# VHH binders against f4i9g2, part 22

Target 1, 368 residues: f4i9g2
Amino acid sequence: RSEKSEERRFDQKMSAHGAGIKTSSSAVPFASPKSRFLSKQEKFYPRCTPRLTGPQSRDTPPKRDTGIANEKDWGIDLLNENVNEAGTNEDGSSWFRESGHDLGDNGYRCRWSRMGGRSHDGSSEWTETWWEKSDWTGYKELGVEKSGKNSEGDSWWETWQEVLHQDEWSNLARIERSAQKQAKSGTENAGWYEKWWEKYDAKGWTEKGAHKYGRLNEQSWWEKWGEHYDGRGSVLKWTDKWAETELGTKWGDKWEEKFFSGIGSRQGETWHVSPNSDRWSRTWGEEHFGNGKVHKYGKSTTGESWDIVVDEETYYEAEPHYGWADVVGDSTQLLSIQPRERPPGVYPNLEFGPSPPPEPDLPPDQPQ
Short names: E, the ipSAE of ESMFold2; O, the ipSAE of OpenDDE; V2, 0.75 times the mean of E and O plus 0.25 times the DockQ between their complexes.

## First folded at step 6 (VHH; framework vhh_3k1k_2)

Design m1 (at its last look DockQ between E and O 0.48; V2 from the best seeds 0.00; counts 0 for: pae E 10.8 > 2)
Fold by OpenDDE, look of step 6:
Structure m1 (fold): chain B 368 residues (1-368), chain A 122 residues (1-122)
Amino acid sequence: as target 1 above (368 residues)
Amino acid sequence: QVQLVESGGALVQPGGSLRLSCAASGFTFSSYAMRWYRQAPGKEREWVAGISSSGSTISYEDSVKGRFTISRDDARNTVYLQMNSLKPEDTAVYYCAAPTRVWGTKYSYDYWGQGTQVTVSS
């Protein structure tokens, strides 16, 4: 039975009478008030007022998966004066604070502050260190190290660094940020480690990555990922995540994405390994041709397979969400570090020293 | 030095029972899962059973399910494999293993004992 879908002809008649009112609205040029950004030079009054109360820090481990915090979030407090103080609070807890300036060769300057505290019974303790470094070459460094132990037995360590340097080859300014965090539970066989890094240059080259490790009792997990932008439109992203039990069960997921000018590929694998070493896996791939077509293919160890071309739009991030302009904007304290003048007789070593070896990917402390 | 010493292997008749022991030393036994493996002549070493560090999780290879029981005594640093209803197919050298992880990496390895011979024959 042929149900006749009735075409409702809505007759929109209405008569637009065209009255021509010539209103000569003289566009008074809104003189954009030059907001005198009175740069309130916030006179950084060295809050060197001896805080009668000892410094306080967090009493809990850092949070997981927080990435690299901005300068403002670290609470960097470099003392302007050389301080060496210690005291005992009314509750019997103790504190210390110290600061100094190190001068070295090649116009090297390091300002640092360190503070810490300990509970009366010694069950809790914390230490925080801040530093800024510079030399005559334009190298600037800002860093933080924090560690602590609480009464619950939890312990943590974290470090953060921002570095501004000029690339030796390209003479491009680079900003690099890194963070390492770890925590251990006092009550459970649990801990985690995270390493984060970000590298930026003024041309849009960007590298980001993280290595994460965690343990909770009988289970461990790893997460690694990286993002690379060459500043010219080439993008590489990848992830590798897996977990393992003490009994030998393993499972994971990994993928890679590579694109340039709308053309690229994705590939991945999901896998599982049983204690007896039986492996299940599913692999997949996508080829993106930039023409609205995608070749999708895959297979599994269980006999699944597919190979198809579909009409699908390709979406990828050609540029980092957080790039050079952003990191520069968030690195105001770093940028404010004053370099020392080049010492007499010191010349730029044109010796392209070998890039420092990549820092070992291993966490500093193996959880016992 | 990490040491695993298996014992209890013997010649038994089909349908018989054995209890294997693995004495561990040189590491914090209670912090490690323990595994039993076996290797038959001319075959690859195969996983048999595993028990987690806490003892809360236990797993068996399918062919031994319902017949074998893995257990641990942390006070004695010993893992056991009770084998019941033994079959000729169970004839193998049985090895105790303690899995070790390289923290922060995907790498793992096992400490192995010297093994103990189990022979099931009429």
Scores: ipSAE 0.043, ipTM 0.525, lowest interface PAE 3.4, mean pLDDT 81
Fold by ESMFold2, look of step 6:
Structure m1 (fold): chain B 368 residues (1-368), chain A 122 residues (1-122)
Amino acid sequence: as target 1 above (368 residues)
Amino acid sequence: QVQLVESGGALVQPGGSLRLSCAASGFTFSSYAMRWYRQAPGKEREWVAGISSSGSTISYEDSVKGRFTISRDDARNTVYLQMNSLKPEDTAVYYCAAPTRVWGTKYSYDYWGQGTQVTVSS
C-alpha cells in the first residue's frame, strides 16, 4: 500500500514566488496552455513468456508535464539471448522482436532489444527500443526510445535515459537522468516537445531543468527553467515562461532566486504585450539581508510601485527535496549493469569512454 | 519567394467605405494567421486587425472595432479588410503581414507587403 506520490515537479510552484505587494498568480496566465491532444503514459506490460504470441501493443503517447519517469515505470527487461522473430496475431496485426549486442573499444558493450507492432490495415504502429551500455571507464547507461502513431493520425516520440559516469570537473560519480517527449495531433494543429534533465552527485551537487515548446491551434508557448544546488548551501533557481497567439498577443512570467545561508534575492517580471506592441509589465524583487529584514520592491507600467523593508522570516528551498540518496534508490537497474570482463593485463585508456549522443538544439520536427 | 500584395487603397470622403485585399503567394496560406497594420506619416506602424490561420479567432484595435471587418479566403490565398465609416484619422499606408512560427521555437518572423495608401479627406 505504498502511496505513490508525485515528484514535486517545477510546474508545481511551491517554491517561493515572492513579491512585496502580493501578486496573484491567478492574474497572470502562464505560457503553457493545456493541449487538446492529451497523451498518457501507461505502465509497460512485461512479457510473461507466451510462446506463441508477440509482444503487447505499446501505442501509448506520452503525456505533457510528467517529468522523467523512474526506470521501473518502463519495465526494461533485456533479453539474455539473441532473437530475431516476427509474427501475426489472430486479429491480423503484425509484430517483431529482435535483440543483440555490440562490442567496441575500451570495453564498450551495448545490449539492446527492439520490438514493434502494426495493425492489419497499417493505421497504427509502434516501436520501442531498450538498451544498456557500459565500458571500462565505469560508464553505464540505461535507455529507452519509443515512437508510434494511432488510427487518428496522432504520432509521438519519446526517449528516456539514465547515465552513471565520473564527472571531469568534480571527479565524483554522477547519476544523470533525462527524457525527451514529443507528440503531434492528427486532427488538430497541435503538438508539443519537452526536454527534461536531472544531474546528481554524492556531495549534493544537483542540477535540474526543462525546455518545453508547443502549439495548440492559434497559441504557441515556451517554457524554460533551471535549478542548481552546489551542495554547499548555494541555490539558484529560475524560470522563463511565455506564450503568443497568432494575432500577436504575447504574455509571460519570469523570475529567479539566489540564496546562500539565508541571504539572497528574488526578482521577476510578469508581462503582457498587445498586438500593437503596447507593453504592460510588473516587476518585483526581494532582498533578504539575513537579519530578519527583507527589502521588497516593485513597479508596473500602470504606475503601481512599492519600496518597503519589512520584518519577515526568510524561506527558501535550501536543499533539493529529491537528491542523491533518492536517485540511487531509484536507479538500481542502472547500477546493476555488469561491464565486460577485463582480460588480464589490459589497462584503461585515457579517453574516458564514448561521448554522449548529441543533444538537439531545437525540438525535432521529424515525423515518426 | 514569399510575396504579399495589397490593393484597394484609394482617396475617399469621410464616412465612406473601402475594401482592401492582400494576395499571398510563396507559402501555405491556410497555415498562417494574417494581420493588417497601418502607418500614418510621422507615426509608428500600428496593428489594426488580425485573423487566425483557421479563421476562428478575429481581433481588432479599439478605434476600428465595429467599423472594420477582417476576413480570409483560403482558396484564393487572400485576406481582406472591409473599412466602413472612414474617418480622417484612418489615413495611412495599410500593410498586410503574415507572422511565421515554427512549432517549438521562440522565433517569430513576419512577412510584409509593400502597402496600399488610404486617404480620407474632405
Scores: ipSAE 0.006, ipTM 0.452, lowest interface PAE 10.8, mean pLDDT 77
ESMFold2 (binder alone), look of step 6: mean pLDDT 81; pTM 0.816

## First folded at step 8 (VHH; framework vhh_3k1k_2)

Design n1 (at its last look DockQ between E and O 0.01; V2 from the best seeds 0.00; counts 0 for: pae O 14.8 > 2, placed apart)
Fold by OpenDDE, look of step 8:
Structure n1 (fold): chain B 368 residues (1-368), chain A 122 residues (1-122)
Amino acid sequence: as target 1 above (368 residues)
Amino acid sequence: QVQLVESGGALVQPGGSLRLSCAASGFTFSSYAMRWYRQAPGKEREWVAGISSSGGSTSYEDSVKGRFTISRDDARNTVYLQMNSLKPEDTAVYYCAAPYRPWGYRESYDYWGQGTQVTVSS
């Protein structure tokens, strides 16, 4: 009785469910810690004191920006006449308003207006300054500076500049915008600082960037980013962000993108450090070949690694969303500045000194 | 006194070549970048080319790139503009620009010569 051992061929259909790890690079929006600057809605009691006669005061720090505002948004309003006025309101608060016209060499002219006020007890103060500058070189500038302090001890400072200048070689027009804001809490170890810049030229060269710092007690954050467009199709974008939490956890994210004519690379790193100093990091990269293929690679400190070529379309912004045409359109007041009459036959030598080195990143707690 | 004297302007046919010269005097020529400009009839003066003081760097207007070459001879205090593949649209008075600092001015200005006429016509 020949027991036919039925070899049950266990057809292990290893269903290689290739779990396509959709690395949804969900750009976790770096939730900028909502600085719960609990703006105590101090009920701005509209002190409806009809400040009929004096400038309106600001008694709260400025808000953080998502970009540089244009000249219209800043509401640059220069006084037409030279004034020097001051007064005291019925509530004991004081105000001043002054304006001037400074003349200099090379046809330099600076029109400026300044306004400010002080509360009756001197606990709150504010100052706003506007200026318009020009010379025979084609230089034009609009600017604003605002500062203040309130009764709670909060202090703030903000400035904005828009400058028209010409290239040293080509006399091509360049428009530069810059803005800085900072605020400090009077009650908490808290403050923030922002620096923004934009540079445009008529050839499509564009540079944008921002440095942001903030602190709230034991929490701190840093954000840096930049965009560069060469006007020829080359693009560079980068970000570097990191934060420290109250618990002592540190984390950061940085990436860089470089592209030209559909070819380029992306790379980045995400990391965190626990309070016990355990460090985790993930690095990743993408090489875009311009042929619909992308080489993706990465690794982590936990042993994750990948290296694959995938069929993927390359998407990048070859041009800035806001470029030369846009900035020109938004710079009508700047462009309308009339220089002094230039003597016949004299032409300015456009030696624009090297752009001042970027001001050092000042921590939010250091007064400029 | 700063003096610039342009020369070499002529009537040429399209596709022709011309070399302009600008003789400079009255300043330390080797210490300054030099520039060429042109002004067509009824148009504003426009920048054409520039050369650094050392001669190591040159820049050109887009419309003349690859056709024009700026150079300098410091021993002769002269800047040149070699113009090749000339086009009718290149017709203009060409000016050399040099730095000038008038009395009382902190800033430098460009001093302009009388220019030299370049006409490109069939």
Scores: ipSAE 0.000, ipTM 0.185, lowest interface PAE 14.8, mean pLDDT 79
Fold by ESMFold2, look of step 8:
Structure n1 (fold): chain B 368 residues (1-368), chain A 122 residues (1-122)
Amino acid sequence: as target 1 above (368 residues)
Amino acid sequence: QVQLVESGGALVQPGGSLRLSCAASGFTFSSYAMRWYRQAPGKEREWVAGISSSGGSTSYEDSVKGRFTISRDDARNTVYLQMNSLKPEDTAVYYCAAPYRPWGYRESYDYWGQGTQVTVSS
């Protein structure tokens, strides 16, 4: 495999795989500050607070291919009282912190906190906002938004949220997590954007996916993928990713799988287009009959072809690796949000016009 | 609004040399890759050469590799095609193009010049 093998290898290194499996593709070990067992680098930790007691700096841009963070990773800590503070750190940078509450209809309550910092000359800055929302429908939301810029002109923006809600007809609880991340270079035509989502319900329905695009090193890329588990054994997974150079070379890979009870299919295509519009492609497929036999087939524009049946046990992930029990365990702050108490004697508005119930007493045969 | 204006096309004898220029306006030239195409009578337009926005990468169609050189001058908003060892089969209208892709969009739109005629004849 000449240039096509190199392009496939390059594609795997330049496009992060998002089909639920994050592949660390590195021939040389690359330790980062987040490694726990591959390096002796100390983990980042906050130093002692400044004498002025400002907030810890949160001027850290997001990283690509990191998915949706856990609540714990953000360290969200909201206060019940209003705060409006500002000051100056020892290095001349300024900071602020403010917090408050907003109340609205149907028991809506939003507790929020904003904080930020700015270098002495104003060339760098950061802002982070945290919130908790709830209302009387049982809705709960925990969220973060951060943004910043540095002295090189780079800028970034990131949101994260978790949501709990219940379907009023089915009473199924749902937890949904999402993140959006963006970074742009101030000196180069470079940057990236990612949107991630995860949705879970109490009966095992799970949907996950990502949409990504960006530019770097005179290359642009796009990636989409999704996973869907119906909670009853049906699985659909798919990817579609491609890249191009500014010179007009394009390449991509897409595949999908669908399975239920050991029966299903996989299929995909890898392709490459030269600047002169010459196209190479290779398609492949697998049919799984649920009886230990798999039909494997494929072809390419260069004449490669195969069509065989093999004795092979079917393997696929029938259940999500991370599901309802896991997201519940990782969403303790979301689940602990206390809604506003209803005032005594307040009844829901029925809009059908009847007066409140005529008798507030319990039936005579009930214990009091 | 976007304009690409080619110049330098001429009649030249086989084995000769010619330099084409493409002046660009209406966009930030240094942020865009530039490409040359050509179209011979009775044939489809074909890609000839490309140069990245930084100028650090170039590519060429096989039939012109080693004979043609693409370059750019960002201060003058101009891309060039130096054509050496010209052959009769290089006779064509030559176009420059700038691929345009708005941030966040998957599709691109090419901007094209009007073309300049190159004729290689004994």
Scores: ipSAE 0.305, ipTM 0.761, lowest interface PAE 4.0, mean pLDDT 79
ESMFold2 (binder alone), look of step 8: mean pLDDT 82; pTM 0.822

Design n2 (at its last look DockQ between E and O 0.09; V2 from the best seeds 0.00; counts 0 for: pae O 11.1 > 2, placed apart)
Fold by OpenDDE, look of step 8:
Structure n2 (fold): chain B 368 residues (1-368), chain A 124 residues (1-124)
Amino acid sequence: as target 1 above (368 residues)
Amino acid sequence: QVQLVESGGALVQPGGSLRLSCAASGFTFSSYAMRWYRQAPGKEREWVAGISSSGGSTSYEDSVKGRFTISRDDARNTVYLQMNSLKPEDTAVYYCAAPYRPWGYDRETSYDYWGQGTQVTVSS
């Protein structure tokens, strides 16, 4: 019984005769009188930016980042002169600005500028610090620290560093960026923390990563991810995310990718836990053989299961999108730092610089 | 109609203890996280404590950590705030709140439901 599914071709030809009203609006060319504005040579009186107006305060927490900003984005502006200034604005707010330089052994020099302000009632305050460091070992550093609080009780802290150093073993140049941001609500048990890092060397080795944590009362989330490039074609990428809602729902997602020369694997897990403790999870994996075939497998707690080999081209990023050349290009201020003149016959003590300060302890409330 | 009724507020001496109660009605209490807020005179309302719908998770404002305990009894549709080691700074109207709309940093504590509050006064 050949049920002829009638393809009703509804041809509706609706002939919308859109009457093109040619409104010929004769735009009378208003001959704007060429007012010979005699270019009064406005004597560019160097607007002496009234030295007396303190920098404007930030009154809101920083935004969460999607990456580490470069030195240009941070707007590192060191004062060239030693300044120690303070004032009170008409609104009763106060400001300060100071700068200096510290000298140390091995040609160490730190130029720094700091500025800050406080509202008239003291409810809001902010501080910004910039620094430039160098020594005779080739070490260079730019850094920024910002902190503040507002009238709502919110508080925040930010730091950024860009460091040029020579690898002790390979004598290869390395550029490292790091950033940390945190903000806390003054009105709720809410806050977030982010830690970012990027490491580049001239051989193409690249490491990137971030740790993110946030809390809003009973809600919390964390995110970790990392990327590793060995400069030879090996790539490792991974993410791990977890969140808990105020309703007791939990979810997580994690995956890992490893590749070398077209061969590699991907694996991941997605899971969900409902408030009633009902757990759902899906695990998956891919094996890439480098021959245009991929073994895909996975399973879920709901009974899903697959195990197949498919013809699929393997795509992965063997090199970072942002690598050594890029970071060098974006680190012009860092690279332009001029170390102190080294006296003849004085060689930098290659003593192992102080171990980078221990990674700041993750805020204690990070869910283990 | 959704109703939150706070009770248990009193005048207490510094170092004293108080237990606040909030009776909830008009919604599925067990499905919602409950929270306590407080508002001191001339100050903004501030979050004090929260408890998840399951009761398995609790959180506290830093100034009350270790002193206050939030708990819930779903059978009674009641959330509690046990307040120990009370300080004069704890003097405020305490509010129970349900269904919080989390918009990042709470510039405007927007709960769907608020109680009328109960006065806690800590004074010598």
Scores: ipSAE 0.005, ipTM 0.190, lowest interface PAE 11.1, mean pLDDT 79
Fold by ESMFold2, look of step 8:
Structure n2 (fold): chain B 368 residues (1-368), chain A 124 residues (1-124)
Amino acid sequence: as target 1 above (368 residues)
Amino acid sequence: QVQLVESGGALVQPGGSLRLSCAASGFTFSSYAMRWYRQAPGKEREWVAGISSSGGSTSYEDSVKGRFTISRDDARNTVYLQMNSLKPEDTAVYYCAAPYRPWGYDRETSYDYWGQGTQVTVSS
């Protein structure tokens, strides 16, 4: 049938190009803004803030597919006093900065700073807010929110936060980081949004993931993935990517893996749905027995199938490359936040759990 | 609110022609793709044709290619389905649909707006 031939060609197109997600290519939906404001960024600094910090400039959208920044990448520097200042530059652009402290119940304190600027005609503007929060439960938070628009009509918004708290079930300290990033074009039906998170506890539990969405004119795409490490050698990882057109064609690829001590499985699906709801699908799986044998199997709606056992070493990431010791070492500013003074005998002590063992002395270069 | 109203369904003899219209309101029509579906008695609803929000791309189910033409008039907020060389197998209730894809939607939150349908009957 000619339908099966078209399905194979479409499948090859899907494999060759994918849904266009997970790339940081020059295919980003809109051009970065070009403006005199960016060229004059150094002159603006003396009036608004000591330096431009963080991973993103003030007059361009954030970059996609960059994950979560470390606190040092932001260079958070809160003002120690209440400030409410504003001014006008020679080119007619304006700026402001302000700061304050908010107090609340249970020892809550929020120290914050906010700054921003706008062009003479109001066509470009930006805002950045930084904060530190704490209370008597041991909760601490650092955060950043940035937003802006440029003269081309592009707009963006980004948040980042890093939180220390005590998990209610395990009673262990947890450090959690999250970020949201969004950019929209002013001239096209185009834009993207990303949500990222990372969570860690002192026993080695680690959860990471992302939800991403993008649109360029008639095409939209999504990517979701997650990683879960239980701290005892169990690993679950998964990815689900898919796209659709306005005409109703949809396609995607998803997989997952679960492992413990070299025993586990992988499985996945590549699929395509025509506007008439006809579904093509190819599934696959691997069963790893921990003895050098791997059962590989799969099938498709076009009749393809395989079911074999091979000799193969099992490879998977058994431990996170970045874990509790790393995040504690990279969260010095968060951990240094000083709570409000409290009356004697009111302290909740946050449990961090036992420190991770020192890394074993392994050779730096081992053959794979 | 959002409304899609089909019209133009009729009884027609084999080989005849018919034009369906779908008037849309309650949303920015030029920002939405539009689609036609049909449902014959005792069968599942099936996709017939689609047109992109710009009007620059169209697609058709194989059995209607060369006989049906989808078009849109953004000034009138209307999508059309011109049906030529009609066959008895084209007998169905025809529905128009507009996919609702808000910013940041997910598979669980996406859905389509549907009209009530218009009956097309092809018989001698």
Scores: ipSAE 0.398, ipTM 0.791, lowest interface PAE 2.8, mean pLDDT 79
ESMFold2 (binder alone), look of step 8: mean pLDDT 81; pTM 0.825

